# Designs tried in a protein design chat: VH-VL binders against o29789. Part 5

Target 1, 134 residues: o29789
Amino acid sequence: MDEKTLAKMIEAVNKHMPEKTRSLAEMLKEKDPTIRAKDGNEYYIEKRELEFIAQHVDELDWPRFRIPVILEMNDIGGERVIYVRDKLHAEFIKRAFGFDRVLNGILTLYMYELPQIRRKLRTASQVIFRISLK

## First folded at step 1 (VH-VL)

Design P1 (framework fv_ponezumab)
Fold by ESMFold2-Fast, scan of step 1:
Structure P1 (fold): chain C 134 residues (1-134), chain A 120 residues (1-120), chain B 112 residues (1-112)
Amino acid sequence: as target 1 above (134 residues)
Amino acid sequence: QVQLVQSGAEVKKPGASVKVSCKASGYTFTDYYIHWVRQAPGQGLEWMGRINPSGGSTKYAPRLQDRVTMTRDTSTSTVYMELSSLRSEDTAVYYCARDYDFWSGYFDYWGQGTTVTVSS
Amino acid sequence: DVVMTQSPLSLPVTLGQPASISCKSSQSLVYSDGNTYLNWFQQRPGQSPRRLIYKVSNRDSGVPDRFSGSGSGTDFTLKISRVEAEDVGVYYCMQGTHWPYTFGQGTRLEIK
């Protein structure tokens, strides 16, 4: 890909990256949970999606589970960005989507960079991790 | 200040049931898990199970799963632990303890203990 | 179940001298969130247990700085730099990483 397109992708990621992440347990207590991004905007996370995540995560893990963010990038051909903060997020993605391999640590995934994950996430991300803008 | 106050000593016959209470004060009752831990005379600590006071969900030690029941009453900020089919081996001091980080297993506050004696 | 093994089980110590207690787990206590849920509790004679150290090395408020915890993975140590009379009691390590939660056998610290 060309440098201008890559720069736009990086800019979009920076705009939508969470300023501070929040735990699943914390957000499940709220009727209309939000996460604040680095661009200063609050994004509403659908309660149904948090409840779906909760069904796939042991209740004892809820206070430590940090919510991953999937960002819709309409400016960049509809490709989605996924933010994976820690090993628990990586384990969830591996278990929920059946991936053979997931990278450790804090990573920002662009769907184009990991074709195997990209293919699976095109279906799953629409069901599990959708950020609704108000 | 945070306190966990337990019910008084009990003496039971083999085959009976006992129900121990633990009343919490000084914090938001539904924000912290409560665990039950017992200690037989001269022995170490044994984890029995835990309850989430918010939803009432429980998780018990496998060895006790068929005999132990944990419940709570949010209106009185009280947790209960009921143990059925009592045997002499159940003679112990029973403690309730608060998990400091909701589920982390750090027991930051403990009740004073309830002595349960099972005798024929 | 994760087996927690403490040594020694009996620890006679001279006042003012250091004391060290070992705790070993049968499997790693590093949780998927990167934290290690290994805690230490003190039980003085006739009293309820009291939290001493959480997540390997963090002292609870009010715990003297002569107490320190260290370790990683499966091997952990509780140290008292200068034993005082009020330190008499039983010390337990406990893991909160794996269900069910399990305790070590306990180490009885006594003044000789």
Scores: ipSAE 0.000, ipTM 0.508, lowest interface PAE 16.8, mean pLDDT 73

Design P10 (framework fv_ponezumab)
Fold by ESMFold2-Fast, scan of step 1:
Structure P10 (fold): chain C 134 residues (1-134), chain A 118 residues (1-118), chain B 112 residues (1-112)
Amino acid sequence: as target 1 above (134 residues)
Amino acid sequence: QVQLVQSGAEVKKPGASVKVSCKASGYTFTDYYIHWVRQAPGQGLEWMGWINPNSGGTNYAPRLQDRVTMTRDTSTSTVYMELSSLRSEDTAVYYCARDFEYDAFDIWGQGTTVTVSS
Amino acid sequence: DVVMTQSPLSLPVTLGQPASISCKSSQSLVYSDGNTYLNWFQQRPGQSPRRLIYEVSNRDSGVPDRFSGSGSGTDFTLKISRVEAEDVGVYYCMQGTHWPYTFGQGTRLEIK
């Protein structure tokens, strides 16, 4: 993948973030919380997912998404794979891409160890998160 | 080695409260949610709730929300589950279990038997 | 609440024969992220539950290849290709897609 395409995908992830018209704490008090997606429509959001986002607001300037640390980008069998070390960023991207997948947009994200081809970066304790994009 | 170690068995009278502990080791305590699940003798598993050790945020099963409280102590990597107003139907083995990124219950504690009897 | 229904409730099996357990949910278990949070657990007599399968078909670390999970939407199956003596116990399916989390009622696997 080229840098321009990657930048557009990161921007799309950022645009998926909930609007700042009300706080995460206020949304958690609602019976059926919603978020405004990048397509301008409102969708229901699970309280567990919203709680996860809320627990990380100190590390993410909500609604501004911090650009994730990308360790590697590979094209494996037609799948464009992005590896990130930061669990916080991986989980946030996983939720954003998972939401877009409901809208028929983006492949699923996974947590897994670095592949053998990147063995030099692998440690026994290292967890790498995979973002698979076609 | 990743482990969850729970406190010992308890015998309580109806109306009392019980507080069960679950101590985590071998991983970063604040990275994983902890769930509580109970099992009455000869019965199936019942989910009670979860706690986020990083934020202290909790979520309880609707049937138990008025009686259950979950807390944590990050300095000792320990989660607590307190159940109040005990009844005989609360007699069960209580388990804590780790949540692996919303894919719950990959590691379980050994269980704590709580017996409620007159 | 999502109701998880297992069948059979009791499964007597001859050693070395295959075993199959069904789990049905009252609602689709596909989460908004496209994943299906259906897990299978084994509980041997007197022991804590042990996760065998996560997200429908992924075996947990240390789980023998004779265990496999399959299914989609609302219908799921756990299969044991060749039952061994240590497989005796109760098997539970569990959904993590909808709050509150719910378990099936359990299937007791016994040797004939």
Scores: ipSAE 0.000, ipTM 0.503, lowest interface PAE 19.2, mean pLDDT 71

Design P11 (framework fv_ponezumab)
Fold by ESMFold2-Fast, scan of step 1:
Structure P11 (fold): chain C 134 residues (1-134), chain A 125 residues (1-125), chain B 112 residues (1-112)
Amino acid sequence: as target 1 above (134 residues)
Amino acid sequence: QVQLVQSGAEVKKPGASVKVSCKASGYTFTDYYIHWVRQAPGQGLEWMGWINPNSGGTNYAPRLQDRVTMTRDTSTSTVYMELSSLRSEDTAVYYCAREGEYYDILTGYYGMDVWGQGTTVTVSS
Amino acid sequence: DVVMTQSPLSLPVTLGQPASISCKSSQSLVYSDGNTYLNWFQQRPGQSPRRLIYEVSNRDSGVPDRFSGSGSGTDFTLKISRVEAEDVGVYYCMQGTHWPYTFGQGTRLEIK
């Protein structure tokens, strides 16, 4: 990515200057960024994932996008599977259709980080968002 | 029973700082976000920000970002809101409010379901 | 910021009669998850606000069924089917879809 494009992305992320927007903007400047999960552990995050989040920050609800998330995108059986992680090292397998589904995955992980939400989800229907590659 | 109990009324001079407390009881303190909302005399409600009692993470309204600080003490289940560089326009009743419990993972945020009794802050010379 | 506009600002009603309050937002309150984060609060004189309705039409526990919320997109309504003396106070709509959160200016319900 050229420096001008990176600067434009950082500018977009910083427009509202909320706490998480500032953190994302700083991470975009690093060659080997890490993200701190609620469990206190640090995870490597690919620049591609940060770029995706930064491109869609204008549509994020800042109070709901407070907990760092790690997105792993893998192609399984012709569909992209998005993995989101919580403090228990549990992975929530998400397959998303379009931008809104990926954001719903991030919001779902955020809600899972609250103990009362996790208790409710023990008997709740799983949320699956799928991205078709064909 | 779920309660949020706030500190008593404050009278401050312009340029001073005020720190209001909000003590939670009757639920798991670290499970719910706490919002701060203020109301000037005879006026409407204004959202100031929220704090996550678990992480200490905060988010402030843009117009107040340079003057407001929210903190918590998990050992006493208490949230604090400090507002600096006080002006007459900051005269208001300050409320803390718990973020409502979610019904399910797709419904999301439900707003503020339990409120403190309010703390009157008067800024006068 | 999203501007929330309520009407009327003053609502004198006769006991037992219905009352209706309008709330309009400067932009759509439909979030990317398909949900609409529009809440209604009641503030009785000298008291803290109390949430009546969350997500457009859901009543909080303990809120009488004479209160109902409706609407979509940018236009929302709070209705009281039969006004009682205890309903006197100021009613506020609030949006949680767009940061920062914003409230309407309030509607004062009074008995005439």
Scores: ipSAE 0.000, ipTM 0.513, lowest interface PAE 15.4, mean pLDDT 69

Design P2 (framework fv_ponezumab)
Fold by ESMFold2-Fast, scan of step 1:
Structure P2 (fold): chain C 134 residues (1-134), chain A 117 residues (1-117), chain B 112 residues (1-112)
Amino acid sequence: as target 1 above (134 residues)
Amino acid sequence: QVQLVQSGAEVKKPGASVKVSCKASGYTFTDYYIHWVRQAPGQGLEWMGIINPSGGSTSYAPRLQDRVTMTRDTSTSTVYMELSSLRSEDTAVYYCARDYWEYFDYWGQGTTVTVSS
Amino acid sequence: DVVMTQSPLSLPVTLGQPASISCKSSQSLVYSDGNTYLNWFQQRPGQSPRRLIYKVSNRDSGVPDRFSGSGSGTDFTLKISRVEAEDVGVYYCMQGTHWPYTFGQGTRLEIK
């Protein structure tokens, strides 16, 4: 990602994060990964937190920026799992959002507000973040 | 059927402001961003800005940032674009267009704004 | 800001013959997600623009298969395999990789 685009995304997050979103962000910042997949770079978010986020998604007021996120949907053991994969280096993710990797993934989904993504988030059993380490 | 219906033509004097409306129907208004794009007579397309109808957040092209304001009314599923301090160079057809992350999948019919003394 | 340059600006073609439009960007349009946000729009006389192609080569629903997009990095092409009378209009390339979004100056396709 070029520096100018990154600076614009950081500015948008800092300028437009409402009080309610900051409170949610602080709550999620302290959330530890509950499960880690075999490659060590995946994080899980519990369904209850996903439901909480879905209930509050309409309160977010975010300009849309290009966020390097890929969604993959799989059904595992009868449950729908959404994989969220970003392409940014860990250092860029930390610099851009100022939060740990779980929260950065959540914030990325909010910034990438498409109807299909909102629908998938609300129907998913799990959301797994695959954070780029390169 | 998805439709974006814009307000009628406007004629303004230099220094005035114009406010163009874009009424959406056939989909959930708050699920899609709306862009504004203009086209001067015989010229190409110029991106002006984007609005998120859900929260009302906006982002404007730098050259227009001090003169353009975008707003919405969720009760009427309508987006507005107001351009102030009009100049003859602002004479153009103004379009609203719906965003489905690859940009501009549906467009309004356009609103002609003429600025003349 | 990314500058989009189209050529030719005027394209007279004979009905049934192929037409090709070039679009070049001043910077790479490959985004960090691996996608290239290069789109093509058609504007028929007196009408609003219509999206033909998104992300270089993906045709919108309802767009005839005689239209195709190709390219990578900074060099892109829109091709019409057999021009029909209804294809008359102005064609624009547009980049969505870098903010602010920018359009090419347009190519006017006319029947000779």
Scores: ipSAE 0.000, ipTM 0.532, lowest interface PAE 15.2, mean pLDDT 72

Design P3 (framework fv_ponezumab)
Fold by ESMFold2-Fast, scan of step 1:
Structure P3 (fold): chain C 134 residues (1-134), chain A 119 residues (1-119), chain B 112 residues (1-112)
Amino acid sequence: as target 1 above (134 residues)
Amino acid sequence: QVQLVQSGAEVKKPGASVKVSCKASGYTFTDYYIHWVRQAPGQGLEWMGIINPSGGSTSYAPRLQDRVTMTRDTSTSTVYMELSSLRSEDTAVYYCARDLEWYGYFDLWGQGTTVTVSS
Amino acid sequence: DVVMTQSPLSLPVTLGQPASISCKSSQSLVYSDGNTYLNWFQQRPGQSPRRLIYKVSNRDSGVPDRFSGSGSGTDFTLKISRVEAEDVGVYYCMQGTHWPYTFGQGTRLEIK
C-alpha cells in the first residue's frame, strides 16, 4: 500500500470515531446501553450480547483488551490502538499494516467475538472494532 | 429470484456527474458486499470500488478515488455509484456485482448500465 | 498494482478440440490465510460476465466439468477439454488477493 492511501484510510477511521469512552462494566448497568458516535447518532446494543463479551474476555486471557473499547486513537501501555468502522474497513487496514504478523491473529479473534454485537449496529457507519498494535 | 437490477442508460456531457443505481432482491441485502466494475467499448474489465451495505464503508480504486462515491439505502436494498467530472474516457458499461466476502467472489452481476459521455 | 497478463489474446479453436488460456500475475497471489484468490470469468457477446472458477480450481454451480482451473503462485491456467459453440466469448482472470483488485486483459475465444 502507498502512504497516501493509508492516510486516507486513517482519516476515514477518525471521521467515524466516537466522541466518548465508556467502560463495559458501566454499560452493563444501563437499561438500554448505547454507543454515541462522533456524528451524534446513538446505536443500541443488546445487553445479552454485552454480557456474552464480558464473559469471554477473561477466558481468552487478553488482559490489555479487557479495558473497555477506547474510542480514540491512542498509545496505551505501548500499544497503538486504531478503531475501524466495520469488517471491510478492518480488513483493508489489516492488509495495509500486515496485522496477522504483528498481532498473532488477535485482530481476527477480536472481530470473531464482536459480530454478535455488530448485528445491532448493522446499518451504521460506526466504529465498532478495536485494533491493537504492539 | 436472486438478482441485481440496474438503472437505465445515461448520456452526459463532459464535466457532468452520473449516478447509477443497483437494486438487490431475493437475498439479505446486508449479507453481501457490492462491487462496481466498468468496461469501456471493446476493452477489458476495470474494478472501481466496493461498498459494505451493512456498515456503509467503502473502498475505491486509487485512480478513481477523487471522483467516485458509493452509497446505499437499506430500506430499498439499493446501492448507488456516482462518478463526477466525466470525461470521454468514462464512456463504458457499468456493472454492479455481489461478493460474499471481499475476495472477488463475483457470483451475481447486474445487467449493466451504459454511460456515454459526449459533447 | 498487480498486473495480470493473459495469453493468447485471441484463441481460434475448432469445435470439439481443447482450449487453454494462461494467466500470469506480477506478484504471488497467496494470501496471508494460505488461500489463493484467483478467479475466472466468462463474458458472452452482449452479456454481463459470469463466474466460472473461484480460488484457482473451484467450479461455480452450473458450470460444466469440461472447464477446469489450475495453477499456483503466479502462473494459472483455464482449460476447456472440448469446446462447444456456447463457449464463444471473452475469458478474464482476476485476482482478489491484493488491493486494488485487477483483471487480465481478456482472451477472445472464437470458432474456426
Scores: ipSAE 0.035, ipTM 0.567, lowest interface PAE 6.4, mean pLDDT 73

Design P4 (framework fv_ponezumab)
Fold by ESMFold2-Fast, scan of step 1:
Structure P4 (fold): chain C 134 residues (1-134), chain A 120 residues (1-120), chain B 112 residues (1-112)
Amino acid sequence: as target 1 above (134 residues)
Amino acid sequence: QVQLVQSGAEVKKPGASVKVSCKASGYTFTDYYIHWVRQAPGQGLEWMGIINPSGGSTSYAPRLQDRVTMTRDTSTSTVYMELSSLRSEDTAVYYCARDEYDILTGFDYWGQGTTVTVSS
Amino acid sequence: DVVMTQSPLSLPVTLGQPASISCKSSQSLVYSDGNTYLNWFQQRPGQSPRRLIYKVSNRDSGVPDRFSGSGSGTDFTLKISRVEAEDVGVYYCMQGTHWPYTFGQGTRLEIK
């Protein structure tokens, strides 16, 4: 990750998600960020995964959402899924980004296989990221 | 029959706030979204925002997000739109309009409009 | 924001003749579900807007058959096959595909 990209990601998080600023911005500065699971297990999070989240935070035009919703992103079997609690915001996020699918309140960002993420998921059931828009 | 009935005309001074109501009848209030749209004299239509009466969630137009608040009262089937820090440029007819929950096709029934005049 | 551009802005038409209004969007209005969320509204003098057409070509209940919508992608047309006196007013196109919702600037239809 170059310095410019990191600065852009921190700017997006600070400007659009102030309540989550410390978690995401601080993790982006680490060489090998790790998130602790509920049962004490650790999941490795690649910097490019955090970059992807930060990029989508910027693209969502957060300043336009008065009442943000909680987005939980799960990687299961290489498929990336965003869970949105409020259907109104799910529809607007879907329209803003042109996403193809919403499944039972879960917004499918993009179905793709990330070989490195899949390798890490072989030792853990899933990786969860929480992005607050609410 | 579906009806959206809005509150009466308001005259306000610059810097004041105005709260317009929209009372729904003839359908299940929580099954449809409500939009607010305004129209300055002799001008076109400007979308202001949307509210989901079921959960109370809202989304506002970027230009208005710092001044507009939308709320609802499910016991009276009424949606409210409050606009603060009024300016002469806010002089307009304000409309509420219904949108189908599943389709979001936009504005199948409209209220009669509320004229808000901001003058010194 | 998606910009909606209507032409003409003023449309004088002879009673009984056809009228056509163009609406162009700065981005494709085809949504990922395959639907195109382009709507047309009529506003008669002193009245609230009334939806005429939704999703490009579907007429609302009570809208006369002489009104029709067509188009795809970024280019859309509202056509009135035979203009009647009651058609006087301003016509607006609107897109619901991209947030925020945006309207065209309006086309004023008048009898000459």
Scores: ipSAE 0.000, ipTM 0.524, lowest interface PAE 13.3, mean pLDDT 70

Design P5 (framework fv_ponezumab)
Fold by ESMFold2-Fast, scan of step 1:
Structure P5 (fold): chain C 134 residues (1-134), chain A 120 residues (1-120), chain B 112 residues (1-112)
Amino acid sequence: as target 1 above (134 residues)
Amino acid sequence: QVQLVQSGAEVKKPGASVKVSCKASGYTFTDYYIHWVRQAPGQGLEWMGIINPSGGSTSYAPRLQDRVTMTRDTSTSTVYMELSSLRSEDTAVYYCARDELWFGELFDYWGQGTTVTVSS
Amino acid sequence: DVVMTQSPLSLPVTLGQPASISCKSSQSLVYSDGNTYLNWFQQRPGQSPRRLIYKVSNRDSGVPDRFSGSGSGTDFTLKISRVEAEDVGVYYCMQGTHWPYTFGQGTRLEIK
């Protein structure tokens, strides 16, 4: 990746940093928690996965985990969903680049992994993040 | 070497609170989760909850959620477990144990235990 | 809560002979990632528990190869091929698949 492309991505991140919209603490208290995806469908989420997310809230920078989605924006905004279900993939992102370098790691993984993740999510029952782009 | 060293025995009256400490050494404190598990005399093990020392995030067993609080101090590499509104059935040995990022894996090191007795 | 049931509760065994402990769960312990989060712990008298086995059959470092774990779904077994005097204690199975995490009631292994 070149320096100009990275600078443009950093600008996009600074413009589009929406807050997460649903409380993990509230979801952890529900018997059968669900999350609504952009396609309008509700997905059941395992409490163990919510616990995993909750334990990593301070390490999983919500906006940084959604950077690959921002890079596919055109001149209109939208909402997209990012899923991280695979523990090894999540650990690789965190370990490889850490908090300060998550941007570079996610951009690298985006080129190779995000299309596979999205493909699995059309039939998956688990959704962990949503980003509002406008 | 990895060690988890817990605070000494406590004797409390019903209705009081107790705060047990677990001091970690021999590894990077913020890289591993800490669980709390208790064992009543002659009984089995009961999971109480977990804390991520990095950010302080916690998750508690539902039965204990309204009475238990877990915290940490990164400057001393110490985790704390506070249990309030004590009852005689809270008499137990309380253990801290180290685990990796995913729950239920790598309960690899345990503290020596802290005996808490709840009696008039 | 997932109920973990161990049998037998008391296991007298002769030194050098094999021992076998059963653990049954009220629900499947297969997680959505395909892994089964079933652990075995040993607690010697007056000591803290020590993990022997994780994810059904993986032995912890430093655990003798006379210990082995097996099973799937809801039925699990811990085997000791040749019991040594130091093996005396209580053995617990534990599930980490369903929240909250739960332990079996324990099996006390005693030398005859």
Scores: ipSAE 0.000, ipTM 0.501, lowest interface PAE 14.5, mean pLDDT 69

Design P6 (framework fv_ponezumab)
Fold by ESMFold2-Fast, scan of step 1:
Order: sequence, then structure tokens, then C-alpha cells
Structure P6 (fold): chain C 134 residues (1-134), chain A 121 residues (1-121), chain B 112 residues (1-112)
Amino acid sequence: as target 1 above (134 residues)
Amino acid sequence: QVQLVQSGAEVKKPGASVKVSCKASGYTFTDYYIHWVRQAPGQGLEWMGIINPSGGSTSYAPRLQDRVTMTRDTSTSTVYMELSSLRSEDTAVYYCAREEYSSGWYYFDYWGQGTTVTVSS
Amino acid sequence: DVVMTQSPLSLPVTLGQPASISCKSSQSLVYSDGNTYLNWFQQRPGQSPRRLIYKVSNRDSGVPDRFSGSGSGTDFTLKISRVEAEDVGVYYCMQGTHWPYTFGQGTRLEIK
């Protein structure tokens, strides 16, 4: 797949998703990848960590080249629960759960966007899937 | 048991928009992707795009990206495909087809009956 | 875009004889997950397409075992070991490895 075709596909998906997330494929194109949070600050992420996450994303085909969106994390009945908008994001997290490095990498990436995530949680009207992280 | 039932034929003028529906039954709506494929009279098949009914994520063919929009309604298990700025070249039978998650991105195991859209001046 | 080329475009076959359809892609269809996303569809006159084969050689449920798919990389074949009357129609190969997804131009199978 070429870069221009991939970029147009990502743009189309982002246009119709309530949340815009930067894809792993776009970040991997950069020499020193950064994530710009809504507070205007840039946060650097180690490229090796993105590469490690990317190795597992391809196992799911959809949503390929995308980082799972976490809408809320909570403790319910002694279990840590993650709420995600998309079932395929949930399947990716379930499959990656046994690999601490992959899960930690995903969470680390989203922690750099924490201000944006917190704002979206405040305005979110529904969450679709619960994932129990035991 | 599994069925994809599409809306009826449409006749439109150039420049108008058309919205075709595809109602799913007999399976868990959010466990399968839905594709849209069209076929002009006497011609081959052209892939238009895909939607994930679970999260509403979409991906469109580049030629159609600026004119096509796919949406879904989980309460009615229905997917919609809207094509704007219609041209005579958009005259075709439009099909929806589902894809098994486990088979990957591209396997159309059940198809709708097709919706004929005619664009005439 | 990946170009899918089928041959022949028209295939007259005698009932009970074998038939073969070729599909060639302009680029390798091996995806990064190691799978090859080449599919074959049948469209009978006036009907919606029907999936016959996925991932090169996997036959869909309900498809007779006289249909088989083979190939790798850029060169693929759909074979019908003994053509039956109900096999009349147009056959399409399709790739889902590269975006956008593309179909071959179709091969019309006719009984002579």
C-alpha cells in the first residue's frame, strides 16, 4: 500500500469517526514521532515502542494502522475496566493483554494525549464495550 | 437465516444525491463489516467502501471519497450508503455485502439483492 | 491501484470438461500478516455475486469441491474440474491486500 493511499483512507475514517486519533502508520513515517495534545504541547514517544505496538495491530486487520481509543478506565468490583467505543479495538486489547509491553506501550501513548482523552470522556454520551483487565 | 435486504430502485437527475439502505438480519449486526460494491450495466464490479457497524468506522475508495458517505443505525441493523453529485456514470446496481471478522478484510460471504440507481438527464 | 488481469475473457467449455481461469496482479498480494487476500466470485445472470474462494484456495461453505483455487504472489488460477450447466456466469478475481480493493475484469463462462 502506498503512503498517499493510506493517508486518504485514514482521512476518510477520521471524517466519520466522532474521535480523531493519529494512526500508527502516520507516526511511523516520522524520524522523531510526536503527539500534539490539545493543551498545545508536543510529547515525544520512542519509535521502538510504536514499532512494537504496530507488530500486533496487523493481527486484527481492522482498524488497521490505528491506536485503540480508550474512553474510560475504572475499577468495578475489584476489576480494572476499560471502556472502548469500537469492538475491534476491544478485540485488539484483549489479544494484547497477555503482552505487558504491548499494553503498556498503548497506554503510554494514550497518556501523552490524556488531556484530549479526559475532555472526550466529559462529553461522551455512550460507551459500547467493557473490557475487564484482571 | 442471514439476509441483507436493500431498498428499492431509484431514478435521479444529475447533481442529486441518493441514499441506499441495507438492512441486516439473522446475525449479530456489530460482528460483521459491510461493504458496498457497484456494477454499471454490462460492466464489472467496483468496490466503493467499507463500514464497521460496531464503531461506525469507514474507509472509501479514493475515486469516490469526496462524494460517498456510509453510516449505520444499530437499533435497526441498517447500513446506509449516500452518493452525492450524481453523474450519468453513477448509473449502476449497488450491492451491500458482509465480511466475516475472522476471515479478514475482504471476504464477502452474503450479498444484498442489489439496488438499481439510474441517473438520467 | 493494483491492476487485476483475467484471462481468458470469454471461456466456452463443453459440459463435463475442465475449465481454468487465470488472474494476474500487477503487484504481490502477500499482506504483512503473511496472508494472500485473493478471492474468487461467481455471478450468475441476473443474480448478486457469490463468494467461491477466499485467501487463494479456501472454498466457501456450500461451494462444490469441483471448484479449486491456487497460486501465489501475482499469479492465480481458478479451476473447475467438471463444468456443470449451473456454472454459467461471470467469474471475478479480487484483491484485498492493497488499498483500494480491485476486481479483475471478469471471465464469462459459456457452455458450447
Scores: ipSAE 0.000, ipTM 0.481, lowest interface PAE 16.4, mean pLDDT 70

Design P7 (framework fv_ponezumab)
Fold by ESMFold2-Fast, scan of step 1:
Structure P7 (fold): chain C 134 residues (1-134), chain A 119 residues (1-119), chain B 112 residues (1-112)
Amino acid sequence: as target 1 above (134 residues)
Amino acid sequence: QVQLVQSGAEVKKPGASVKVSCKASGYTFTDYYIHWVRQAPGQGLEWMGWINPNSGGTNYAPRLQDRVTMTRDTSTSTVYMELSSLRSEDTAVYYCARDWDYGDAFDIWGQGTTVTVSS
Amino acid sequence: DVVMTQSPLSLPVTLGQPASISCKSSQSLVYSDGNTYLNWFQQRPGQSPRRLIYEVSNRDSGVPDRFSGSGSGTDFTLKISRVEAEDVGVYYCMQGTHWPYTFGQGTRLEIK
């Protein structure tokens, strides 16, 4: 994939992530009207929202606007190893490799939110893909 | 370095109020809940409640809800816990602790504040 | 409230030997999100508690690998494969699944 197309995809993901997350929260409330603010539902709603995204990725026409998920990042033997939830996320990260600004933008965004995102997403039952980057 | 630093020891008479502070540093204050847990001398741990520093929202243990108030000051990254109508059984070490996500509470703890209630 | 029951309450152990602590809850700790919010804490004499294990089996950063957690539903175990002198203290299980949060009564680990 060319640089311009990859940069455009990254910008679209970053720009639309909050809107997609918000829309999915509204859809979840529509299907489960018992979700309420009382009893600490702030974090409960966030977890269900991330689970809903993970479960319904294909139904939501996501390939273009997928929310990249990084579960863990380690440096092993001079290589950066990244664990992601989904095969499309793995392919997306691999294609961003070699474009320092684009890849670092993705990593910076998710590292900033990583502690919250990792814990919440561990509730969803999907396979984990390992990516090795030079 | 992530730290929670608490205010110093307090000695109070029955019926008084006490206000303990917990100052956070080394992380984004508004990203983590702060819980309060107390421990009477030689006894176990008792959860008192939590505050969300971002919203100011609180949740208190049922046994303490009529006497406890939790607040925060985002400009100083400080959480406060006030306990009123003190009784001898409130003599304890009071701890603040950080919660990464609600159910996985207490990854970082303050050093503790000793509160003694005696006549 | 959910009652957390630990056993034994006192655990004398010889250095280098394994130790095991049980924690039972009065109701299932599986939350509606599929997670089980069972945590283990260590409190050394005169110190603040520190978290060892979160969500049943996940070890916190800096916690030695001789500590492990296991269990499901209402029955949980903390194991120390080879007890060291620094392990002396009181161990608490804690549930975050049901409001209000509750702790076990504690298990005192002593070197004999």
Scores: ipSAE 0.000, ipTM 0.505, lowest interface PAE 16.9, mean pLDDT 71

